# VHH binders against q9p7q7r1507to1629: the designs that were tried, part 7

Target 1, 123 residues: q9p7q7r1507to1629
Amino acid sequence: SVLLAEDNIINIKVISRYLERIGVKFKVTMDGLQCVEEWKREKPNFYSLILMDLQMPVMDGYQACNEIRKYELENDYPKVPIVALSANALPHVVLSCKDSGFDSYLAKPITLQHLSLIISGIL

## First folded at step 3 (VHH)

Design s10 (framework vhh_7qbe_3)
Fold by ESMFold2-Fast, scan of step 3:
Structure s10 (fold): chain B 123 residues (1-123), chain A 119 residues (1-119)
Amino acid sequence: as target 1 above (123 residues)
Amino acid sequence: QLQLVESGGGLVQAGGSLRLSCTASGRTYAMGWFRQGPGKEREFVASISWSGGSTYYADSVKGRFTISRDNAKNTLYLQMNSLKSEDTAVYYCAADYGLSFDERSYDYWGKGTRVTVSS
């Protein structure tokens, strides 16, 4: 299953349609805190991938990623792949995402082709 | 840190076969093979998704090479048949989270294994 954290309704609709077309099960959360809470609620390895928007209210994607990585370390959980969703495609943002604990990055606007490739690589 | 170790390279005659292996020290997702021949740029050879359900090949190797993996052994394979002198290269194993033909997308690389195809 895929866990999506995204606060923009249009982006949620587009990405959800892509995930449905790819044929994967998924759940949507609308901020970083909801994402962290949903991931903690399920068993380890229930979610095989997290798609994480960097800019969200309450808890942003950087904060959410850090909280998940800290929880994994403290509780001996397997590392879940987290892919950053970013409106900014500059090289320094890509490097910053990796330094922050993200495994990869997808530039907005998200395309079906790019999302399919990353999901195929992971799932 | 994830380490990749290639093996299986060597000298083989044109028309022959060779199988390369790449063993990972930990969990991997998408994996691929790249090669660099003498005086050439590094080029894509083949890639495979974690499940093995998606594979991609460079046009130059389609029908001759087969990529596969054994996730229980953390091992990637490249079966090379009908080898040509043009296949002479150092072969590199690479790992990433997503499938890609671009070497710059891969974060983890082995040191390479040399394949020489003689006439």
Scores: ipSAE 0.005, ipTM 0.205, lowest interface PAE 12.0, mean pLDDT 83

Design s11 (framework vhh_7qbe_3)
Fold by ESMFold2-Fast, scan of step 3:
Structure s11 (fold): chain B 123 residues (1-123), chain A 117 residues (1-117)
Amino acid sequence: as target 1 above (123 residues)
Amino acid sequence: QLQLVESGGGLVQAGGSLRLSCTASGFTYAMGWFRQGPGKEREFVASISYSGGSTYYADSVKGRFTISRDNAKNTLYLQMNSLKSEDTAVYYCARDYSYTFEEHDYWGKGTRVTVSS
């Protein structure tokens, strides 16, 4: 299943419709802290992919990704694929995502086609 | 698979100018330039949005370099003025990850710039 971290209700509705059309099970969290805690709460490999907005309140996507990667190293967990979601598609932001531990990046507005391609490459 | 090919590098004296080009074999959204100097890690130089309405520059090149693009030609440019010896590097063209996970897909092979004083 897919874990979605996104704070904007309109973006949540759009992405949720896409995930339903693709036919994958998913759970929504509304900030980076909720995402980290939900991922930690479940067993390793329960979530096969995390879609993570970069800009969220409480804990942003960079911080959330870093916390997950630290936890994996400390507890010998398998590395979960984490895909960054951002309104900024510029190469320097994308490379900053890689440095933060993300596996890939999706530019907003997110399309069904791009999301399908990413998911089929991972799942 | 999409390829990026850089050109325009060469030897130039401090204070001189060079124009780099990068041609993509297909459609790209955002694009940018990175560089790697001798014994250094690869660093960001400049980037441009698809429309060209947004540009970003590293502090070290602001006011000296200008990034631009021609979407009809699938070509990205970097106009480099007032070159310094510290600008000596291999310059790489990059595209966003909009379509792939593979690191190789977003980088070109590079073009060498040597600034002598």
Scores: ipSAE 0.012, ipTM 0.217, lowest interface PAE 8.0, mean pLDDT 82

Design s12 (framework vhh_7qbe_3)
Fold by ESMFold2-Fast, scan of step 3:
Structure s12 (fold): chain B 123 residues (1-123), chain A 117 residues (1-117)
Amino acid sequence: as target 1 above (123 residues)
Amino acid sequence: QLQLVESGGGLVQAGGSLRLSCTASGTTYAMGWFRQGPGKEREFVASITWDSGSTYYADSVKGRFTISRDNAKNTLYLQMNSLKSEDTAVYYCARTYGTIFEEFDYWGKGTRVTVSS
């Protein structure tokens, strides 16, 4: 029950293959707005983890994370773990992720080993 | 234990220069400089990847500040030129150990930079 927000078709294919190898069910969305609306559409706890690309059209990952956190607070939902997917792990990017309400980050290029470790630690 | 120690701050007149240093022990993926001025929130200044040397700068300091590292000494530098009164702040260095689940640590008291006039 993983929700993936990623706008790059090649990254979608790679991450989807990894999620299949790990053996988890998942749904793909292609921007932050689609991700927020898909998460809201399902019951609380339907998705156990959101993998969120930081840079997407329509609504970026920072905006999407903030919207989810606001909705959780307003509706007394438990926090869903949200992991930022970032091309850049430099200090300012990591701090921006923490300030936006992300639980962790994962640097691109994403590997099967690192994704497995995140999923194992959260799920 | 692993620590970051900032040094090199001081009082300087507008248009002057200072070089800040930060020495770290242990494994480093990236390091950067942040600052906090009187009554302001922390803001990013500059960062560098430790292996490749790729750099990023805040728009307010581009062309005036230069970030660099000496890998053999495990030391980060910030060369600050053409200093302005608005650069007055306590400067902190931060480090990431890796690219996954890592946090930046602000270590020590920072180093104070005061730009007069």
Scores: ipSAE 0.013, ipTM 0.242, lowest interface PAE 7.7, mean pLDDT 81

Design s13 (framework vhh_7qbe_3)
Fold by ESMFold2-Fast, scan of step 3:
Structure s13 (fold): chain B 123 residues (1-123), chain A 117 residues (1-117)
Amino acid sequence: as target 1 above (123 residues)
Amino acid sequence: QLQLVESGGGLVQAGGSLRLSCTASGFDYAMGWFRQGPGKEREFVASISWDSGSTYYADSVKGRFTISRDNAKNTLYLQMNSLKSEDTAVYYCARGYEYSFSEYDYWGKGTRVTVSS
């Protein structure tokens, strides 16, 4: 299953429609904290991919990614693939995401083609 | 598919100027410049959005370097003024991408800039 963290309702609707078209199960969370807590609640490997918006209230995507990576190290969990979602495709943002523990990046607006490529490469 | 070709490097004296160019296929992404100095890790220099509406600079180059692009020519530029010895590095062109963090998707072969004092 895919875990989506995104606070913008329009983006949630678009991405959810794409995930349905691709044929994967998914769950939506609306901030980084909800995402971290939902991921911790489930068994290791329950979520095979996390799609994570960089800019969210309460806990942003960078903070959420760091918390997940910290928890994996502390609890000997397998590393879950985390894909950053950003309105800014500038190279410094992409490099910052990689340094923060993200496995990949998708620029907004998210397209079905790019999301399919990510899922086929990770899932 | 990906072809990034940097040019314009060379030897220049402190206080001088150089203009770097990067020609890329598929020029519909945000673009940027990175550099790697002797014994250092690669670091961010400057970036520009596809429509030139947003630019970002490392603090160390702000006010001295100007990034620009010509989408019709598929070319990215870095105008470097008031060069310092600390600017000595190999400069790399990179593109923002929507599908992969692969190191190979970002880097051309680089162009060497040596600033002598």
Scores: ipSAE 0.006, ipTM 0.266, lowest interface PAE 10.3, mean pLDDT 81

Design s14 (framework vhh_7qbe_3)
Fold by ESMFold2-Fast, scan of step 3:
Structure s14 (fold): chain B 123 residues (1-123), chain A 117 residues (1-117)
Amino acid sequence: as target 1 above (123 residues)
Amino acid sequence: QLQLVESGGGLVQAGGSLRLSCTASGTTYAMGWFRQGPGKEREFVASISWDSGSTYYADSVKGRFTISRDNAKNTLYLQMNSLKSEDTAVYYCARDYKVTFEEGDYWGKGTRVTVSS
């Protein structure tokens, strides 16, 4: 199962369509806080992958990723793969993603082909 | 450092076939092929999961190209049939970048395919 955190309704529709075509089960959350709370609500390993937009209201993707990593350490949870979704691929953004505990990133606009490649390695 | 080395490119007549290979120096997960033609951006061609259970193809190559892998040899293949002049490009092997964040860090050097009329 895939957990998606994304606040833009157009991006949600596009990515949801891609996940449906890939044939994976998924859940959508609309900010970092909703994503963290949804992930905590389920048992360990329920979500195999988190797709996390970096720029969201209430709690951004960097903060959400840090909270998940902190919770994993405190509760001895397995590390869930988290993929950053970013509007730009400048070195500063890539370095920030690494430092925040992300496993990889996808530059926007997200394509079916690149999402499929990422998911093939995880699911 | 993990390295990808492509081979098998060359000159071929329209309607012909070529088989490309890509050998990895270490462990890989999902892998794929991309290409860049003259004056064009690098575009997706095909991808395959580690266990070969999932494959994906660009619409322009569906039915003509087949992606496969041999994990014992750390080798990825692209069988290209019914080649068209539009397939002329440098073909790049790519690995899933779960291990690293740098885009382009998962690219090989490429192998050139030229399809003549």
Scores: ipSAE 0.013, ipTM 0.206, lowest interface PAE 8.0, mean pLDDT 82

Design s2 (framework vhh_7qbe_3)
Fold by ESMFold2-Fast, scan of step 3:
Structure s2 (fold): chain B 123 residues (1-123), chain A 117 residues (1-117)
Amino acid sequence: as target 1 above (123 residues)
Amino acid sequence: QLQLVESGGGLVQAGGSLRLSCTASGTTYAMGWFRQGPGKEREFVASISWDSGSTYYADSVKGRFTISRDNAKNTLYLQMNSLKSEDTAVYYCARDYTLTFEDYDYWGKGTRVTVSS
């Protein structure tokens, strides 16, 4: 199952349709804090992949990714793959994502082709 | 995957200057420079937006390095002034075309900059 953290309603609808077409189960959360709490609420390995928008209100994607990695370390959880989603895909953002604990990066606008490739490479 | 070619590295005395160049085949939306010094992780140096020309710099190079572009030539430049021994590194040009971290590790051959004291 895929956990999506994205605050933009249009992006949520587009990505959700792509995930449906790819044939994976998923849950949507609308900020980084909701994403972290939903992931913590479930058992380890319940979510096989997190798609995480970098820029969200309340808690951004960098903070959310850091909280998940910290919780995994503290609780001996397996490392869940986290893919950053960003409207600002400058090379320094990619490196910042790697430093924050993300496993991969996907530029907006998200396409079905790119999302399918990421999911195939991770799942 | 589009080819990136870095050039302009060399040996320079502390306090000196170098200009690095990177040419990209095809179109690009944003480009930047990264570097890896001996025994260090690869670090961000500077980036430029291809449409707006907006720039961003690592704190370690602010005021000393200037990133610029020539859109007609698809060429990125890094003007490095007031070089320090800490700037010794292999410098890599990057673009936001391929966004996986694995792909990033295989981009370019880099250009070596050695700053002697």
Scores: ipSAE 0.013, ipTM 0.231, lowest interface PAE 7.8, mean pLDDT 80

Design s3 (framework vhh_7qbe_3)
Fold by ESMFold2-Fast, scan of step 3:
Structure s3 (fold): chain B 123 residues (1-123), chain A 117 residues (1-117)
Amino acid sequence: as target 1 above (123 residues)
Amino acid sequence: QLQLVESGGGLVQAGGSLRLSCTASGTTYAMGWFRQGPGKEREFVASISWDSGSTYYADSVKGRFTISRDNAKNTLYLQMNSLKSEDTAVYYCARDYGITFESYDYWGKGTRVTVSS
């Protein structure tokens, strides 16, 4: 199952339609904190992929990713693949994503083709 | 399929200015400029996000070069000021797909910039 963290309603609708077309089950959360809490609520392998917007209210994607990685280390959880979603996929953003514990990133505008590639490579 | 075409290169004297353009046919995301000087490796120059909200520059060009884009025209620009002889290179535009940490997937054929002293 895929866990999506995204606060923009239009982006949620677009990505949700793509996930439906790909044929995967998913859950939507509206900020980084909701994403972290939803992931913690389920068993370690319930979500096989997290799609994480970098810019969200309450807790941003960098903070959420870091919190998940710390929790995994503290509780001996398997490392879940986390993919950053960003309009600003510049070299320094790529490095910041690596440093925060992301496994890869998807640049906006998100396309069905790119989402399919990352999901089939991870799932 | 994406095609990238650079233009605007030429001969300029040190201290001069040039504006490079890169026109894209096809889908673009984040974009960057790279250059390769005589007998040197290809090096990063500047990059810009899809929405123009973020830019990043190599230390060697900070304060002298400005990257910008016009998404309606699918065109990327590099404004080059206070040119130095070490800026002599073929300049390439590139698309950043952003799927993996190997970021740039499509390249133009380049435009030549020669800075005389």
Scores: ipSAE 0.006, ipTM 0.212, lowest interface PAE 9.5, mean pLDDT 82

Design s4 (framework vhh_7qbe_3)
Fold by ESMFold2-Fast, scan of step 3:
Structure s4 (fold): chain B 123 residues (1-123), chain A 117 residues (1-117)
Amino acid sequence: as target 1 above (123 residues)
Amino acid sequence: QLQLVESGGGLVQAGGSLRLSCTASGTTYAMGWFRQGPGKEREFVASISWDSGSTYYADSVKGRFTISRDNAKNTLYLQMNSLKSEDTAVYYCARDYGLSWEEYDYWGKGTRVTVSS
């Protein structure tokens, strides 16, 4: 299952349609805190991929990614792949994502082709 | 399938201006301009996010160059003002797809800019 954290309703609709076409199960959360809480609620390995928007209210994607990585280390959980979603793929943003514990990033606008590649394990 | 084609290069006098264009025939994301001068490695010039909300410039061009894009035309621009002989280079546009932490994933073939005197 895929866990999506995204606060923009238009982006949620687009990405959800892509995930449906790819044929994977997924859950939507609308900020970083909801994403962290949903991921913690489930068993390890329940979510095989997290798609995380960088700019969200309450808790942003950088903070959410850090919280998940910290929880994994403290509780001996397997590392879940987390992919950053960003309209801004400038060098400094890419470095900030890597430093926060993201495995990769996707530049917006997200395409069906690229999302399919990520999900099929071609990172 | 993506193609990037740069245009607008040429010979210009020091202190002059040129506007470079890059047309794309496929999906684009964050975009950047790079350049390679005679006997030098390729260096970063400027980048712009897909929504044009964020831009970044190399210190050597900041205040003189402006990057912009028109997504309806699928075109990237670089407005170059107050040109110096040190700006002489082949200019490349590039797309960042997001599969690599350090690299732009697709490059055009370049357009040459020569600044005299």
Scores: ipSAE 0.013, ipTM 0.348, lowest interface PAE 7.5, mean pLDDT 84

Design s5 (framework vhh_7qbe_3)
Fold by ESMFold2-Fast, scan of step 3:
Structure s5 (fold): chain B 123 residues (1-123), chain A 119 residues (1-119)
Amino acid sequence: as target 1 above (123 residues)
Amino acid sequence: QLQLVESGGGLVQAGGSLRLSCTASGTTYAMGWFRQGPGKEREFVASISWDSGSTYYADSVKGRFTISRDNAKNTLYLQMNSLKSEDTAVYYCAADYTVSFEESAYDYWGKGTRVTVSS
């Protein structure tokens, strides 16, 4: 199962359509706090991938990723793959993602081809 | 499935230049260069995204190396300028689904091409 954190309705619709075509189970959350809460609510291996937008209200992607990583360390949870989603592909943003605990970065706009490849490589 | 073949390695004098190439047997992924020097762990050098063309460089090579891609040829390039003895390493081409800064995230690797920089 894939957990998506994204606050933009158009991006949610596009990515959800892609996930449906790929045929994977997924859950949508609309901010970083909802994402962290949903991930904690489920068992450690329930979600095999988190797609995390960097810019969200309430809690941004950097904060959400950091909270998940701290929770994993504190509770001896397996590390879940977290992929950062961003319209800003500047080098400093990519490095900030690495520092926050993200496994990789994917620039917007997201394509069905790239998402299919990511999921087939992880699932 | 995907095969990567590196070429262009060799012996070069400090301050010189060298261009590495990596040809993929199929559809383009996000691609990057890693290197492993004598007695060192494999480290990130540079990467380029498949769709946006965004480039990323390790601090040690920034301003000296340039990564580029020819999508029509499924070929990745690394232009290395102002080479230092510290650049001596086996250079590996890697491909993945995203712009990655972690070695373990890459699914496809070439065999490597050796670069020796003499002082």
Scores: ipSAE 0.000, ipTM 0.263, lowest interface PAE 10.7, mean pLDDT 81

Design s6 (framework vhh_7qbe_3)
Fold by ESMFold2-Fast, scan of step 3:
Structure s6 (fold): chain B 123 residues (1-123), chain A 120 residues (1-120)
Amino acid sequence: as target 1 above (123 residues)
Amino acid sequence: QLQLVESGGGLVQAGGSLRLSCTASGTTYAMGWFRQGPGKEREFVASISWDSGSTYYADSVKGRFTISRDNAKNTLYLQMNSLKSEDTAVYYCAAGDYGLSFEEDAYDYWGKGTRVTVSS
C-alpha cells in the first residue's frame, strides 16, 4: 500500500483520485511528522511506497525522508521507496532530492500518467 | 456539518443476508463502511469513490459483500451475503474528501453505527 504525505487539500484530492484509478490502497498524512509516525507504527513492508511532498509544516519532506532512512539503518529495515513531490524540475533540485535519500521525484502538477508510470516501476 | 445515518442492522442466521443503508446530507469524494466487533478494534470493510465509482474491499468480505451508491438518494449501501458469526459487529458509515482509502484517518465524517448480530 502507498503512504502519501501532503498538506495541500487540493493536491491530496488530485493524487488520491489518481491512486484510486490506479487501484492501490493508500493512506494520507498531512505533514512529515505524521508520515514518519504512521510508517513507524506499521510493520516492515506494510507500505511499499511513500509519496512525499517536499514542503510541509511541522516536518518537511527532507526531514521526514532523513528520519525514515535513519530508522531503517538503526532497525535493519528494508529501504522503502520514497518519491519526492516537487514544484521544481530544475536539475539541481532533482540532485538535491537524490542526495537526501529520495529514490525519485515527480514534478507538480502531478499527472495520472506520470504517477502510474512511477508506481508500475516501483510496485 | 455532513450527517451520516445508518440503518438496516439486526439479527440474522449464519449464511443469511442483510442490506445496510447510509443516508448522507451532502456529497463527499469517498464513502466507506467500517465495523467494530465485541472487544475488537474498528476495522475496514469496504469503500466506494463517489467520483470514479471505484470500489475497495477487505479480504475477509471480498466476494460476499457488495458496496454500492444511489446518487439520486444520496445513499450508500452494503449488501452482505453469506454472513458468518465473525461478521457480528457495529457497522459504521464514513465519508471523506481524501479519496478511496482503507484507513480510518482518511474519513472526516462518521455515523453512529448500526448493529449486526449473526447467530450460529
Scores: ipSAE 0.005, ipTM 0.165, lowest interface PAE 12.5, mean pLDDT 81

Design s7 (framework vhh_7qbe_3)
Fold by ESMFold2-Fast, scan of step 3:
Structure s7 (fold): chain B 123 residues (1-123), chain A 120 residues (1-120)
Amino acid sequence: as target 1 above (123 residues)
Amino acid sequence: QLQLVESGGGLVQAGGSLRLSCTASGTTYAMGWFRQGPGKEREFVASISWDSGSTYYADSVKGRFTISRDNAKNTLYLQMNSLKSEDTAVYYCAADTYGYTFESDEYDYWGKGTRVTVSS
């Protein structure tokens, strides 16, 4: 099961269509706080991948990723793969993602091919 | 190429109201308002999704400002109520064609800004 955190309705529709075509079960959340709360609500390993937009209201993707990593350490949870989604593919953004605890990075606009490659490498 | 043109800025008394508009020359997805006050960094004000289903506000403007859009007119609006001296700034319209961010550096397109001065 994939957990998606994305606040842009157009991106949600596009990515959801791609996940349906890939054939994976998923849930959508619309900000970082909703994503963290949904992940905590489920049992460990319920979500095998989190797709996390970097720029979201209430709690951004960097903050959400940090909260998840902190919770994993404090509760001896297995590390869930988290893939950053960003409109900005510049080197400093990629490095910031790595430093914040993301496992990978995917540039917008998200394509079916690139999403399929990421998912096949993780799932 | 996509162009954004802001209008509606001006001088207004503290406690007053002002409505800003931004017209786009073509299709936009997520849109937002940013501002830069005297001696300050450019900061996020508000953003709205394409279908108006999601709106987001900076804490400093929540309850006072309302963002809305009319897709048939390619126009974004910011209704500003209960204006404070701290709201004095140049207001910029921003648009994204495939995603959005509330950080100023990641939008694809920007207008040249409209000045709002709130007198105390």
Scores: ipSAE 0.000, ipTM 0.108, lowest interface PAE 15.2, mean pLDDT 82

Design s8 (framework vhh_7qbe_3)
Fold by ESMFold2-Fast, scan of step 3:
Structure s8 (fold): chain B 123 residues (1-123), chain A 118 residues (1-118)
Amino acid sequence: as target 1 above (123 residues)
Amino acid sequence: QLQLVESGGGLVQAGGSLRLSCTASGTTYAMGWFRQGPGKEREFVASISWDSGSTYYADSVKGRFTISRDNAKNTLYLQMNSLKSEDTAVYYCARDSGLSFEPGYDYWGKGTRVTVSS
């Protein structure tokens, strides 16, 4: 199951449609804090992938990713793949995402083809 | 497979202009220009999202350089105005597929040389 953190309702609807076409189960959260809390609420391995918008209110994607990684280390959880969603794939943003514990990123606009490739594990 | 080919470099006098081009094929989510001057490390110049909505510039080139993309031609451009001696470098086109962080810009062209006389 996929966990999506995204605060823009239009982006939520687009990505949700893509996930439905790909045929995966998913849950939507609207900020980084909701995402972290939802992930903690479920047992380890319940979510196999997190799609995380970098810019969200309350808790941004960088902070949410760091909290998840910290929790994994403290509780001996397996590392869940986290993919950053960014309007901007500049070198410093990409390196910052990697340093923050993300496994990869998807640059906006998110496409069905690119999302499918990430989810299928072809990369 | 993705191929990046830069063109448009050459000798230009200070205060002049050049336009660099980079033709790409394959999956591209963001592209950028980098440069390497004599005896220096490669440095970032400018980047553009493939949706063309977001551009970013190094402080040293803001107001003088403009990055743009022609999606129909699959071509990236760098319009360089008000050129200075310190802009002398080999300019590289780089592609970011958006698929992984290792490396962030995962494909590079061979470079095109720009020499600014003064």
Scores: ipSAE 0.000, ipTM 0.177, lowest interface PAE 12.8, mean pLDDT 80

Design s9 (framework vhh_7qbe_3)
Fold by ESMFold2-Fast, scan of step 3:
Structure s9 (fold): chain B 123 residues (1-123), chain A 118 residues (1-118)
Amino acid sequence: as target 1 above (123 residues)
Amino acid sequence: QLQLVESGGGLVQAGGSLRLSCTASGTTYAMGWFRQGPGKEREFVASISWDSGSTYYADSVKGRFTISRDNAKNTLYLQMNSLKSEDTAVYYCATDYGVEFRDEYDYWGKGTRVTVSS
């Protein structure tokens, strides 16, 4: 299952349609805090991939990624792949993503082809 | 290959203003400004997103610098107000070329020098 954290309703609809076409199960959360809480609520390995928007209210994607990585280390959980979703994926953002513990990133607008490539490489 | 050309740099006194421009030879997505001061590493200054026009700024320039884009002219601008000696640097333009996994960034411009005298 894929866990999606995204606060923009248009992006949610587009990505959800792509995930349906790819044929994977997924759950949507609307901010970083909801994403962290949902991931913690399930057993290890329940989610195989997290797609994480960098800019969200309450808790942003950088904070959410750091919380997940911290929890994994403290509880000896397997490292879940986390892919950043960004409308601004210039070199400085890519470096910040790597420093925060992201495995990769996708630039917005997200396309079916590019999402499929990432999922095929991870799942 | 996509080329970025920066212009507008120069010598200005503290408290003054300059506007930098960056023109692209082809299609661009997200764009931003970076700078490198004497004896320092290259650092982020400001960026503008491809679709929404959302802007992001380094804390050191918030409230003083404004990034903007003219998509019809493929030109990025940086309006710099209330310049400080610490803003002295070579300013570089960069763009995201829209690939899914980006491990290489070859679309840095040649840079334009800004010197702020005390």
Scores: ipSAE 0.012, ipTM 0.332, lowest interface PAE 7.7, mean pLDDT 82

Design t1 (framework vhh_7xy4_2)
Fold by ESMFold2-Fast, scan of step 3:
Structure t1 (fold): chain B 123 residues (1-123), chain A 121 residues (1-121)
Amino acid sequence: as target 1 above (123 residues)
Amino acid sequence: QLQLVESGGGLVQPGGSLRLSCAASGFTFSTYGMAWVRQPHGKGLEYIATIYSGGGSTYYSDSVKGRFTISRDNAKNTLYLQMNSLKPEDTAMYYCARYPDDYSFEYFQHKGQGTQVTVSS
């Protein structure tokens, strides 16, 4: 199962359609805090992939990713793959994603082809 | 064929300095961003620094900010890393890399063989 954190309803609609077409189960959360709490609520390995928008209210994607990585370390959880969703694929943003604990990034606008490639490499 | 060749590593005392070089060939160097990454023995990859194609924007990891300086010479197709105030924690194999130009990142996809830096008394 895939966990999606995205606050923009149009992006949610597009990505959800792609995930349905790829044939994976998924859950949507609307900010970083909801994402972290949903992931913590489920057992380890329940979510095989997190797709995380970088810019969200309450808790942004960088903060959410950092919180998940700290929780994994403190509780001996397996590392879940986290892919950043970014409207800004400038080099420093991509490198900041890596430093924050993301495993990969995907630039907006998200395409079915690129999402499929990332999922095939992880799931 | 894309090639990156690192040099300049060696043994240095804590507080010392080293300058690393990376000679690039097989692509239009001046149009790509470049990065330095390192890997300590038995540990994961660490991002160090990146520099834009024109040299005007640089970014550093917090662990090296203020001590390391990334630069480039587009006329010579060469990337540099000036390392000052070296610490034992800086001991690692250092790689230059062309930074990602696609939608997923593998910082080692286009890397050289590396140059070893050892900081020890």
Scores: ipSAE 0.013, ipTM 0.209, lowest interface PAE 8.1, mean pLDDT 83

